# VH-VL binders against q9rc53r339to534, part 24

Target 1, 196 residues: q9rc53r339to534
Amino acid sequence: AQTHEFSNKLNTISGFLQLGKIDEAVDFIQKERKIQQEWIHFFIERVNDPTVSAVLLGKISQAQELGIDVDIDPSSQLLTPLQERQQELLVTMIGNLLENAFDALLASGIENKKIYISFTDMGDDFIFEVEDNGPGIPPQLMESIFEEGFSTKEGTHRGFGLALVKKAVHELGGAIFLEEGELGGACFVLTIPKHE
Key: E = the ipSAE of ESMFold2; O = the ipSAE of OpenDDE; V2 = 0.75 times the mean of E and O plus 0.25 times the DockQ between their complexes.

## First folded at step 9 (VH-VL; framework fv_trastuzumab)

Design H1 (at its last look DockQ between E and O 0.69; V2 from the best seeds 0.77)
Fold by OpenDDE, look of step 9:
Structure H1 (fold): chain C 196 residues (1-196), chain A 118 residues (1-118), chain B 107 residues (1-107)
Amino acid sequence: as target 1 above (196 residues)
Amino acid sequence: EVQLVESGGGLVQPGGSLRLSCAASGFTFSNYHIHWVRQAPGKGLEWVARISPSKGYTRYADSVKGRFTISADTSKNTAYLQMNSLRAEDTAVYYCARGGFRWPFDSWGQGTLVTVSS
Amino acid sequence: DIQMTQSPSSLSASVGDRVTITCRASQSIYSYVAWYQQKPGKAPKLLIYAASSLESGVPSRFSGSRSGTDFTLTISSLQPEDFATYYCQQHYSWPYTFGQGTKVEIK
């Protein structure tokens, strides 16, 4: 997936160069570098787990390739060390929630696709939130969406992501719920205890 | 030192409008959320609205939805509360407060009094 | 909305007394409760966050605890400057909500 974004960026650079617009090419490269550096800086300061940072960064890159704008709440913080199993399952949950958001947004046809991520390690529990500006989830489906095999989309391999998230969060003694979001779409909230 | 300073309060007639300001200093404005919390005379505290200044995302209490608008100018480190269609029940001291994602209000302004009366 | 039922509404105490204020949440909010102190004509001041974390600069005589959906603010030894109104608040789910307040008066 990173190959397409990378290819597009390279094509853009190549285009500038072919047109003799060297300054524009350099500027483009610098802008891209700056964006990357800003993300890296954010994660270094706000997330102490490099695996979680890597997964989020990867998903941000993937989102960009898909034309989805991803933001992270600047007040977000995850500095409390994760246990090995917590880390593993958190990565799984984050990945699946974001993939679910990608799918929902891509299917919606919305022009300005957005995802907003927030997290905190305050208190005795971690909270992780993924919100999108997609069509949302109808009230009648709010419980069913977490069932295995449940999918509103066509395809044999769909509908397992949210079920996996629910299973994972329960294994950690936590919970998942939907909240009214700020973007108008689905807002998934994970609550995970720091200690079992 | 973290400081929040409210201004813009005053007397207004029912149905009128008022704009409050919250000037912030002593911290990176864009890294936090700004809230408005109000307190009617002799009563408790009520959350009113929230904004993430850097991203522009906003939330409102049901009691003020459609009438109040929270905004921010990051270049001025200032948050605003535009209050329209004011009612007598909106009479209160309005505080701005600093917060974050699932964060308490760790810093408060001194408050500004809004009185809605005929 | 999550309701925070605070009790008592008022209490009288003497300097040196142990004071306990309680808030009960209408549903699970985990540990995401804050306590504030407010003096007349002043803005609230954060004392405790995340149920039991003491805010920087707050005296150690203040403490917070949680039991399920019950949250408690304790002042181990009341000082003259502690006479004020106290509020609990949940910062778990929108909209954020406050308890009704507890006025701590001098006996």
Scores: ipSAE 0.866, ipTM 0.939, lowest interface PAE 0.5, mean pLDDT 93
Fold by ESMFold2, look of step 11:
Structure H1 (fold): chain C 196 residues (1-196), chain A 118 residues (1-118), chain B 107 residues (1-107)
Amino acid sequence: as target 1 above (196 residues)
Amino acid sequence: EVQLVESGGGLVQPGGSLRLSCAASGFTFSNYHIHWVRQAPGKGLEWVARISPSKGYTRYADSVKGRFTISADTSKNTAYLQMNSLRAEDTAVYYCARGGFRWPFDSWGQGTLVTVSS
Amino acid sequence: DIQMTQSPSSLSASVGDRVTITCRASQSIYSYVAWYQQKPGKAPKLLIYAASSLESGVPSRFSGSRSGTDFTLTISSLQPEDFATYYCQQHYSWPYTFGQGTKVEIK
């Protein structure tokens, strides 16, 4: 029920954006969730895909309700059109990476919970980065976290989401890595070729 | 349209300090990263530091970490490089450059010369 | 740190020659390589980014290509204004490292 209602509301937002009804999309989002007007303006300018925009906006709103401070690198851009399958799988991957970061931060004792999101379409690959200031990933677990059913009670080590991300990105011919980020926690990087 | 103008270079003794400025115009300053890149006389290019002005996130080359501090004042569209404990090997032309998340340096200032000698 | 090994360190060429400069990255950096031109006393100028994308206003005689971790800048027909020093640079991850440079001189 909640999933159906959420999907219908995402379709409403997407419809407004595709019809160029920017003010109506903003009003609808504000009625449904507490989200910042500055974020909506950023996404309209920097992200051409309304489905990706809607997922990110929804997750930012969720983060606010959880007491998690989300920032996006303002040089981020996704202006290159996504193929239909890229859009579908990217939405799934972004959602799962952000849920993984939420889980890691909520399981931690960190009071100032932060997530930093960065993305670019500058090269022949789309690159997405999601990082948190949580506990990070122990070196001995770095390969295991992508296996089906892997789980730990530590945040970023929760199970099925990361395995789904790995399968999804590999279907697109891309990869998922861990890198050093700005915040000292986990920093997941997705690379997705623009063309097959 | 896009302009970056460095200032603050000069002659300084080893162990001394200088503060460089990078005045930006022709673009929305807070939407980009600002970098410092240096070039010793007759030598190649070396990246020094980066700031994301909107949140103040910074990165430094190992050669300058702990001695140099990059900062930005978005109200003045200006980035700064505070250089402390200067060494002879810091002698270089210092350029500021515009970038972004995994971007090239698409715009450069004219550079300002820093000479560290006794 | 990602090392960018650039070759040759210098070359002599005549106007009209085809010039090729190479860089090798010490690890995968996907397509995230830029090429810059620098003339004496001037700031570097971006020519190519993302391995093969031509910066706005740069003549089409400049091109870039990638094969794995090997990257190439090509000038198809060298012009008098192209005598300069050229640098590759990875823009994938900090520290954003440069090749050592290639000085292109008049033969």
Scores: ipSAE 0.723, ipTM 0.857, lowest interface PAE 0.9, mean pLDDT 88
ESMFold2, look of step 9: ipSAE 0.719; ipTM 0.858
ESMFold2 (binder alone), look of step 9: mean pLDDT 93; pTM 0.938
ESMFold2 (binder alone), look of step 11: mean pLDDT 93; pTM 0.940
OpenDDE, look of step 11: ipSAE 0.860; ipTM 0.936

Design H2 (at its last look DockQ between E and O 0.89; V2 from the best seeds 0.78)
Fold by ESMFold2, look of step 9:
Structure H2 (fold): chain C 196 residues (1-196), chain A 118 residues (1-118), chain B 107 residues (1-107)
Amino acid sequence: as target 1 above (196 residues)
Amino acid sequence: EVQLVESGGGLVQPGGSLRLSCAASGFTFSNYHIHWVRQAPGKGLEWVARISPSKGYTRYADSVKGRFTISADTSKNTAYLQMNSLRAEDTAVYYCARGGWRYPLDHWGQGTLVTVSS
Amino acid sequence: DIQMTQSPSSLSASVGDRVTITCRASQSIYSYVAWYQQKPGKAPKLLIYAASSLESGVPSRFSGSRSGTDFTLTISSLQPEDFATYYCQQHYSWPYTFGQGTKVEIK
């Protein structure tokens, strides 16, 4: 995952240098270092799980390459230790929810693509939220979007990822649902009990 | 020491406007949410609005939506509540409070009184 | 909106009494309930959050518990400084909502 991002960034730098655009290469390197430092600082303070941190950082980098602005609520916190199975399935769920948001935003043609991520470990349940400013989910499709193989008329293929998320969260004894978010698009919420 | 200090309350006529301020200190302002909660004389607590200052995301109670605007200036560590089209039922002590995403309100100011009457 | 139904609206108690105040949420809010104490002319003070977590500096005679959507604040041995109004509040979903309050009075 991180190796593809690194290779793409090296190719970009190499491209600037091969074209004799030294100032552009320097600007790119400086911007990447600043962005990485800000996110690393957040994860050191707020997320005490290196696997979840790595998935989030990787997806944030992927979003940047796609022209998607990602925000994480700065009060988000995950300091409670995850059980091994919780960690494995949470990684899968976060990845698929973010890929779903990427696909919806890229298909939408909206110019200011945004994703907002929030999470907490305050209570007996972990809560995670991923929302976007895309087209949202029509009320008629609310329950069917989690069915395996679901797709839209326009050829968007989103049914596999959301079906996997539903299976994963139910294995952990939790739930997934939609709510109205701050951005006007889809807003998926996961609830996961900390203990069986 | 975490501190929140409200100001800007006073007497205003129905239909009028008023701007409240919440000056924050003793914590990293951008890492928290700022809320307004009001309490009419002799009554219970009513949540009014919330802002995430670093991101500018806002939420409002239905009773104030379209009339009140919450904002923040991170360079001054201050949140604001712009109150327009005021009604008699908006008469209350207005508290600002610190929170977070699905957090309790862990620190409160001492409140500022807003009275809406002719 | 999530309704928090708090009871009783008031009670009279003596120093040393065990006091119990309850709130019921209109839907699942997991453990995301806070309890506040408010004295006349003062701001509310956080006592308990996440149903049972005691805020720093709050005496251990205060405790919170959860059973499904029912939440309880208990004061194990009431002290003179505990006469106040108490509010529950869900901090699970927007908008945040409060119970109606419970006034704990002397005797």
Scores: ipSAE 0.697, ipTM 0.856, lowest interface PAE 1.0, mean pLDDT 88
Fold by OpenDDE, look of step 9:
Structure H2 (fold): chain C 196 residues (1-196), chain A 118 residues (1-118), chain B 107 residues (1-107)
Amino acid sequence: as target 1 above (196 residues)
Amino acid sequence: EVQLVESGGGLVQPGGSLRLSCAASGFTFSNYHIHWVRQAPGKGLEWVARISPSKGYTRYADSVKGRFTISADTSKNTAYLQMNSLRAEDTAVYYCARGGWRYPLDHWGQGTLVTVSS
Amino acid sequence: DIQMTQSPSSLSASVGDRVTITCRASQSIYSYVAWYQQKPGKAPKLLIYAASSLESGVPSRFSGSRSGTDFTLTISSLQPEDFATYYCQQHYSWPYTFGQGTKVEIK
């Protein structure tokens, strides 16, 4: 599944070349490059931790391959230095939350799949939010989704992602919960105290 | 210098409509949120609506849902508040303010007065 | 909605006095509270954000603190230009909500 968008882009480039449309091919490549550069610029300015930036950038790329549009609230900021353990667990939590969103969106059949990420270091707590435009989470499942082994999907190795996130955030003295978002799907909020 | 300038206020009859504008300058418009906050004469502050101009995401106070529409034109660095079905209780000075995600309102316009009266 | 209960509604003070205004949130909003100053006929001005962060250009006599869901704005030594109405506001959750305001008047 991850190879589809990449393959599509390559096919597009190949198509231009086969048609002798070199300028169009170059333009296409430049546009893709520009998008990447814009993300890099954003992270350099708004995120101090290069590991967090790398993980987010990687997930954005993965999402693109999956046909999921990922964006970040432009007012987001993470400039406060993270402790080593905070960094490690935050990366884990972000990864798992985004994977969970990917799975939900891919299973939903929605045509315009979207994820919106927001984060801030303004207060005494880091806040990180991952929102999608999927089917959401029924109220009856809001507590159960964080339980180990809980999965609405078929498969033996599923249902551990959100449980891991909950465990990780608790280790940091923080919390995870759901809020009403902008996109109509699931909106996960992580809070992590800056100081334990 | 960051500036927000409201316009479009005036006298309108109950049930009428009015469109407010907020012209922004001195900052990257698409990197922030724009809010409308109103203040009835002699009263406190009430949050009305918010938009993320870059994405068009909007939030509204329950008191104005279905009647007010916030919008933005990034090409003009301007936010708008379309107010329909106006009521006497909508009478207030309307401020536009700059914000962000879980962010304070760090810059405010001078406000524009909206009076709803028969 | 999150309610911000501000107190007192008004107070009288003299130049040089220590002034304290309190706002209590109806639920946990962490540290996401802002304080604004408003003078008659003027727009509000941001003083404090994130409970205790001083906005750029604001005098150091202004400070903010948090204890659980209780938030406090303190003016260490009241100056003539500080007579105004002050508002707390939570910037944690939608909808944003303000306190009722505190009018600081000259004694």
Scores: ipSAE 0.787, ipTM 0.889, lowest interface PAE 0.6, mean pLDDT 93
ESMFold2 (binder alone), look of step 9: mean pLDDT 93; pTM 0.951

Design H3 (at its last look DockQ between E and O 0.82; V2 from the best seeds 0.76)
Fold by OpenDDE, look of step 9:
Structure H3 (fold): chain C 196 residues (1-196), chain A 118 residues (1-118), chain B 107 residues (1-107)
Amino acid sequence: as target 1 above (196 residues)
Amino acid sequence: EVQLVESGGGLVQPGGSLRLSCAASGFTFSNYHIHWVRQAPGKGLEWVARISPTKGYTRYADSVKGRFTISADTSKNTAYLQMNSLRAEDTAVYYCARGGFRYPLDYWGQGTLVTVSS
Amino acid sequence: DIQMTQSPSSLSASVGDRVTITCRASQSIYSYVAWYQQKPGKAPKLLIYAASSLESGVPSRFSGSRSGTDFTLTISSLQPEDFATYYCQQHYSWPYTFGQGTKVEIK
């Protein structure tokens, strides 16, 4: 799936070149570069942990390849240093939450797929939020979705992502829950205490 | 210096409409949220609405849902509150304030008075 | 919605007094509580955020604390300029909600 967007971009560049539209090709490349630079700038300013930044950036790139628009609340901030175990588990949780969102969106058939990420290091707890504009989660399933092996999707290796997130957040003394979002889909909220 | 300046308040009849403006300066408008908070005469503070100007995501209090619309023009660093179907209970000083994701309201405007009366 | 129950509604104090205002949240909101000061005819001013963080420029006589869902604003030594109405507010969950306010008056 990652190969499609990259291939599309390459095809676009190739198309411009084949048509002799060199300036358009250069402009296209520059625009892509600018987007990347903007993300890098954002992370440098708003996220102190380079590993967290790298994971988010990677997932943003992956989302783009999947035709999913990922955005981050510009007021988001994560400047408080993470402990080693906090970092490790946060990366795991972020990865799995975003993958879960990807799966939900891809299965939904929605044309304008969106994910909105927000986070803060204010107070005594880190808060991380992942929201999508997918079908959401029915109230009846809000507890069950975190159970191991629970999946609404076909496949033998599915349904462990959210369970892993729940386990990880609990290990850190935190919590995960669903909140009413702004996009109409699922909104996962992680709370992680800064100090155990 | 961070500054928020409200305008557009006035007297309006029940069922009428009014549009408030909040002009922001002294900070990167797109990096924050803008809120409207109102205060009825002699009463406490009530949160009304919030917008992320860059993305256009909005939240509303139940008391104003369907009647009020918050919007923003990033090119003008201005937020708006379109108030329709106004009621007497909407009478208040309306403040705009700066916020963020799970962030306090750290800067406030001076407020603009909206009076709904026949 | 999260209710913020603020107490007392009013109090009388003298310059130099220790003043304490309390706000109780209806559910866990972690430390996401702010305190504001409002003088007559003026907009609210942020004093404390995240339960105990002092806003820049606010005098050190102001402090905030948390115990579970109980939040406290303390003025260690009341000054003449501190006579005002104070509000707590949760900035954890939508909709944002405020306490009823506490008017601090001159004794």
Scores: ipSAE 0.854, ipTM 0.930, lowest interface PAE 0.5, mean pLDDT 93
Fold by ESMFold2, look of step 9:
Structure H3 (fold): chain C 196 residues (1-196), chain A 118 residues (1-118), chain B 107 residues (1-107)
Amino acid sequence: as target 1 above (196 residues)
Amino acid sequence: EVQLVESGGGLVQPGGSLRLSCAASGFTFSNYHIHWVRQAPGKGLEWVARISPTKGYTRYADSVKGRFTISADTSKNTAYLQMNSLRAEDTAVYYCARGGFRYPLDYWGQGTLVTVSS
Amino acid sequence: DIQMTQSPSSLSASVGDRVTITCRASQSIYSYVAWYQQKPGKAPKLLIYAASSLESGVPSRFSGSRSGTDFTLTISSLQPEDFATYYCQQHYSWPYTFGQGTKVEIK
């Protein structure tokens, strides 16, 4: 996914240059460098787990390739050390939640696709929140979306990844649920105890 | 060192509008949330609204949704609460406070009084 | 909304007394409870967050604890400057909500 994303960025730069749009090419390069440096700085200061940082960076890059605007709440922090099992399952859960958000947004008709990520280790539990501005989840489907193999007539791809997230979070003694979000789409919340 | 200073309170008629300001200093403004919390005379505390200043993500209490708008100007380290369609029950001291995603409210301003009366 | 039911509404105590204030959440909020002190005409001041974490600069006579959805603020030996109103607050889920307050008065 990193190689595909990098190739797309090079093609964009090449396209600007082939069209004689030198200022646009320079601007694109400067924006990409600034964005990556800001994210690296954020992760050095706010996230003490390099594996979680790598997954988030990879998903942010993937979102840019897909035309999705991803933001992380700047007050977010993950400074508490993760146990090996917590790290393994958290990486899986973050990845699946973001992939489901990507799929929902790509299937939607909206132009201004957004994802907002927030997390904290302030208390005795980790809390992760992933919100999108997509179509959301109708109340009648809220229990069903966590079932293995779930599919809707609208063709959303939420069911397989969400079943895995539900299993993973329960293995850690936590929970996943849906909250009302202010972006107008789905807002998934994970709670994970730090210790038993 | 951390300071939050509210201003803009006063007397206003029902149906009127008022804009409160919260000037922040002593911390990196864009790394925190700014909240508004109000307290009617002789009553308890009621959370009103929150903003994450850099991207403008907001949350509101149901009692004010659609009437109040929270905003921020990171270049001035200032948050605002635009209050429209004011009612007598909005009469309160309005505090701004510093927070974050699921953080406590660790620093508070001294408050500004809003009185809604004929 | 998560309701925070605080008790008692008021109490009278003497300097040196052990004071206990309780707060019950209407659902699980894990440890995400803060306690604030407010003196007349002043803003609230954070004492405790995450149920039992003492805010920097707060005297160690203040402590917090949790049992399920029941939360407790304890002042081990009341001092003259501790006569105030105390509020619990959940900082787990939007909207944040406060208890009704407990006024601690001099006996």
Scores: ipSAE 0.636, ipTM 0.808, lowest interface PAE 1.2, mean pLDDT 88
ESMFold2 (binder alone), look of step 9: mean pLDDT 93; pTM 0.947

Design H4 (at its last look DockQ between E and O 0.77; V2 from the best seeds 0.77)
Fold by OpenDDE, look of step 9:
Structure H4 (fold): chain C 196 residues (1-196), chain A 118 residues (1-118), chain B 107 residues (1-107)
Amino acid sequence: as target 1 above (196 residues)
Amino acid sequence: EVQLVESGGGLVQPGGSLRLSCAASGFTFSNYHIHWVRQAPGKGLEWVARISPRGGYTRYADSVKGRFTISADTSKNTAYLQMNSLRAEDTAVYYCARGGFRYPLDYWGQGTLVTVSS
Amino acid sequence: DIQMTQSPSSLSASVGDRVTITCRASQSIYSYVAWYQQKPGKAPKLLIYAASSLESGVPSRFSGSRSGTDFTLTISSLQPEDFATYYCQQHYSWPYTFGQGTKVEIK
């Protein structure tokens, strides 16, 4: 499932090559490379923590494989150094929030799946936001979704991601909550104090 | 130097339409948000709308939802506010301002006056 | 919506005076409050952001502080050019909301 986009890109390249359209193949590759470079440039300028950057970049790549469009608010900034434990838990939280979004979107019938990420270090608290254009979360479930074992999906080993996020953010003295987003789906907000 | 310049204000009848422009310069337009804030004569400041030009994401105050449309042309570094079904209470100086994600409004235009009167 | 209750609506002060303006948020907005100065016929100017961060180019006599949901703008020694209207604003959640404003007049 994670290889669909990659396979499609490879097939496209292969197609150009089989047709003898070498320039088109090269152009296609260059375009893909450019996109990657743009992300790298963004992270270099806006995120000083290479681990956080790496995780986000990895998730962006994964999303692409899943046919999910990931965007980051270009005004986002994370330049304040993270403490070791903050970094560790932030990476965990980001990973799980994005995975949760992936699952929600893939389970939906939405054609243009999208995730929008925003973050800032401006205040006394870090704020990290992950929004999707999925079905959203019903009001009656807004508290329950963070409980261990809670899942609206069938299968084993589900429903622990958001619980883990909640636990992690609380360990940092922060909070997680839902807000009304711009995409119509779920909008998770993390707040993390810079100082304990 | 960062600069925002509003234009398009004027006198319009109730129910009429007007389109404001905000020309931006001195910064990477697509890396920021553009806001419209208005100020009625002798009154305080009221946030109206916001756009993230790069993605086209928009937010509106409830007072203008369904009537106003914020847009942006990144090729022109210009944001717009299409105002339809104008009301007397929409009379104000309209400012465009630069912002960001949970960011203050750090640069403002000079404002353009919109007067809605019969 | 988050309400920003600003006080006082107006005050009279003399050059050299310490001036304090306060805003109370209706809910927690962490430190995401900005302060603006507006002179007649001019656009607002950003003074403070994130409750206590001084905007570049703003004189050091301006300062901001936070206590819970209470935010304060302080002018340590009022200068002639400081007579203006000041606004607080939360930049935490949509819609952005402003305080009612405080007019600082010459005594």
Scores: ipSAE 0.872, ipTM 0.945, lowest interface PAE 0.5, mean pLDDT 93
Fold by ESMFold2, look of step 9:
Structure H4 (fold): chain C 196 residues (1-196), chain A 118 residues (1-118), chain B 107 residues (1-107)
Amino acid sequence: as target 1 above (196 residues)
Amino acid sequence: EVQLVESGGGLVQPGGSLRLSCAASGFTFSNYHIHWVRQAPGKGLEWVARISPRGGYTRYADSVKGRFTISADTSKNTAYLQMNSLRAEDTAVYYCARGGFRYPLDYWGQGTLVTVSS
Amino acid sequence: DIQMTQSPSSLSASVGDRVTITCRASQSIYSYVAWYQQKPGKAPKLLIYAASSLESGVPSRFSGSRSGTDFTLTISSLQPEDFATYYCQQHYSWPYTFGQGTKVEIK
């Protein structure tokens, strides 16, 4: 995780305390705590799987440290129980999709970095969508981004995450595909059947 | 209990602009999506746009992209459709409807008529 | 865009008849289909969502089913108040799209 955002918050608190502005420091801390409680309430009401909730909450916290604004569509829900293998693989897929979005945004130079997450269990399939406002994926690369070891960068170990997502979703009988993002970047969609 | 009320329709010349409103009540506005769907006289339904009001996230049909803007004011529980560069083919009854991420449109307003004619 | 091809465009039936209306998606949309009823001068009303789930307050004579990319709305015993136009709609992928509609006339 990048510590600049966390360090900035600590510096703000420290600055208030060093200037003797205790009430301002307390107000700042209470605002941060209230935001965390609202996320916890959302997950308790809308997501009945604690492991999926934990990975989403952890990634939201990581994004804040990286200066990335993550939001979840408030109409999202995951109330249908996950089978053990579905839970295991979904956690892996969500984590890797979000890391891919972090990497794309951090490389992009865009100042207002955003990720939007949406999911539903309304039909016979679970659907998860992860969208960013980064540079997107050129059409000529769309097939190759899921290949093991793919990278547009020289690094040897970059590019494994999307191959893992493709393998995981296909094991569950689902699919991953790319939609045109309304934020201007990539929009990955996972579909996972509830029953094989 | 759940209610959606459209307003702002009327007669406008081609190339003109018009702003529709969708006043919502009976539900927590920011927890749902608001959609616009239109129906030309004697014709079928065409989805136009959607907003998720809390973050201002939007989607548009290709037929209106670049000309129409959906927006929301959560303090007023109201969604808007700003329609610019109007064409005769935009003549329709415009409905607002409630939905969610990949949800059906479960509640609809009664519609407001927009007529684009010289 | 996902095309929803609805048939027939119109039909006439008697009270008590079993009526079926079919909608075909141009690609897989899993179960994400809704059916709406629209009476003259009124807004559409949701009947069925997720292919087969009955919306609250909708009479049980309405049902929906799926076979692959083919979706069917069935009215098991047509009533006089069922005179209306019916639309299917996919709610799977952007942009959402509707079928062309089926006008049901009571003989």
Scores: ipSAE 0.661, ipTM 0.813, lowest interface PAE 1.0, mean pLDDT 87
ESMFold2 (binder alone), look of step 9: mean pLDDT 93; pTM 0.949

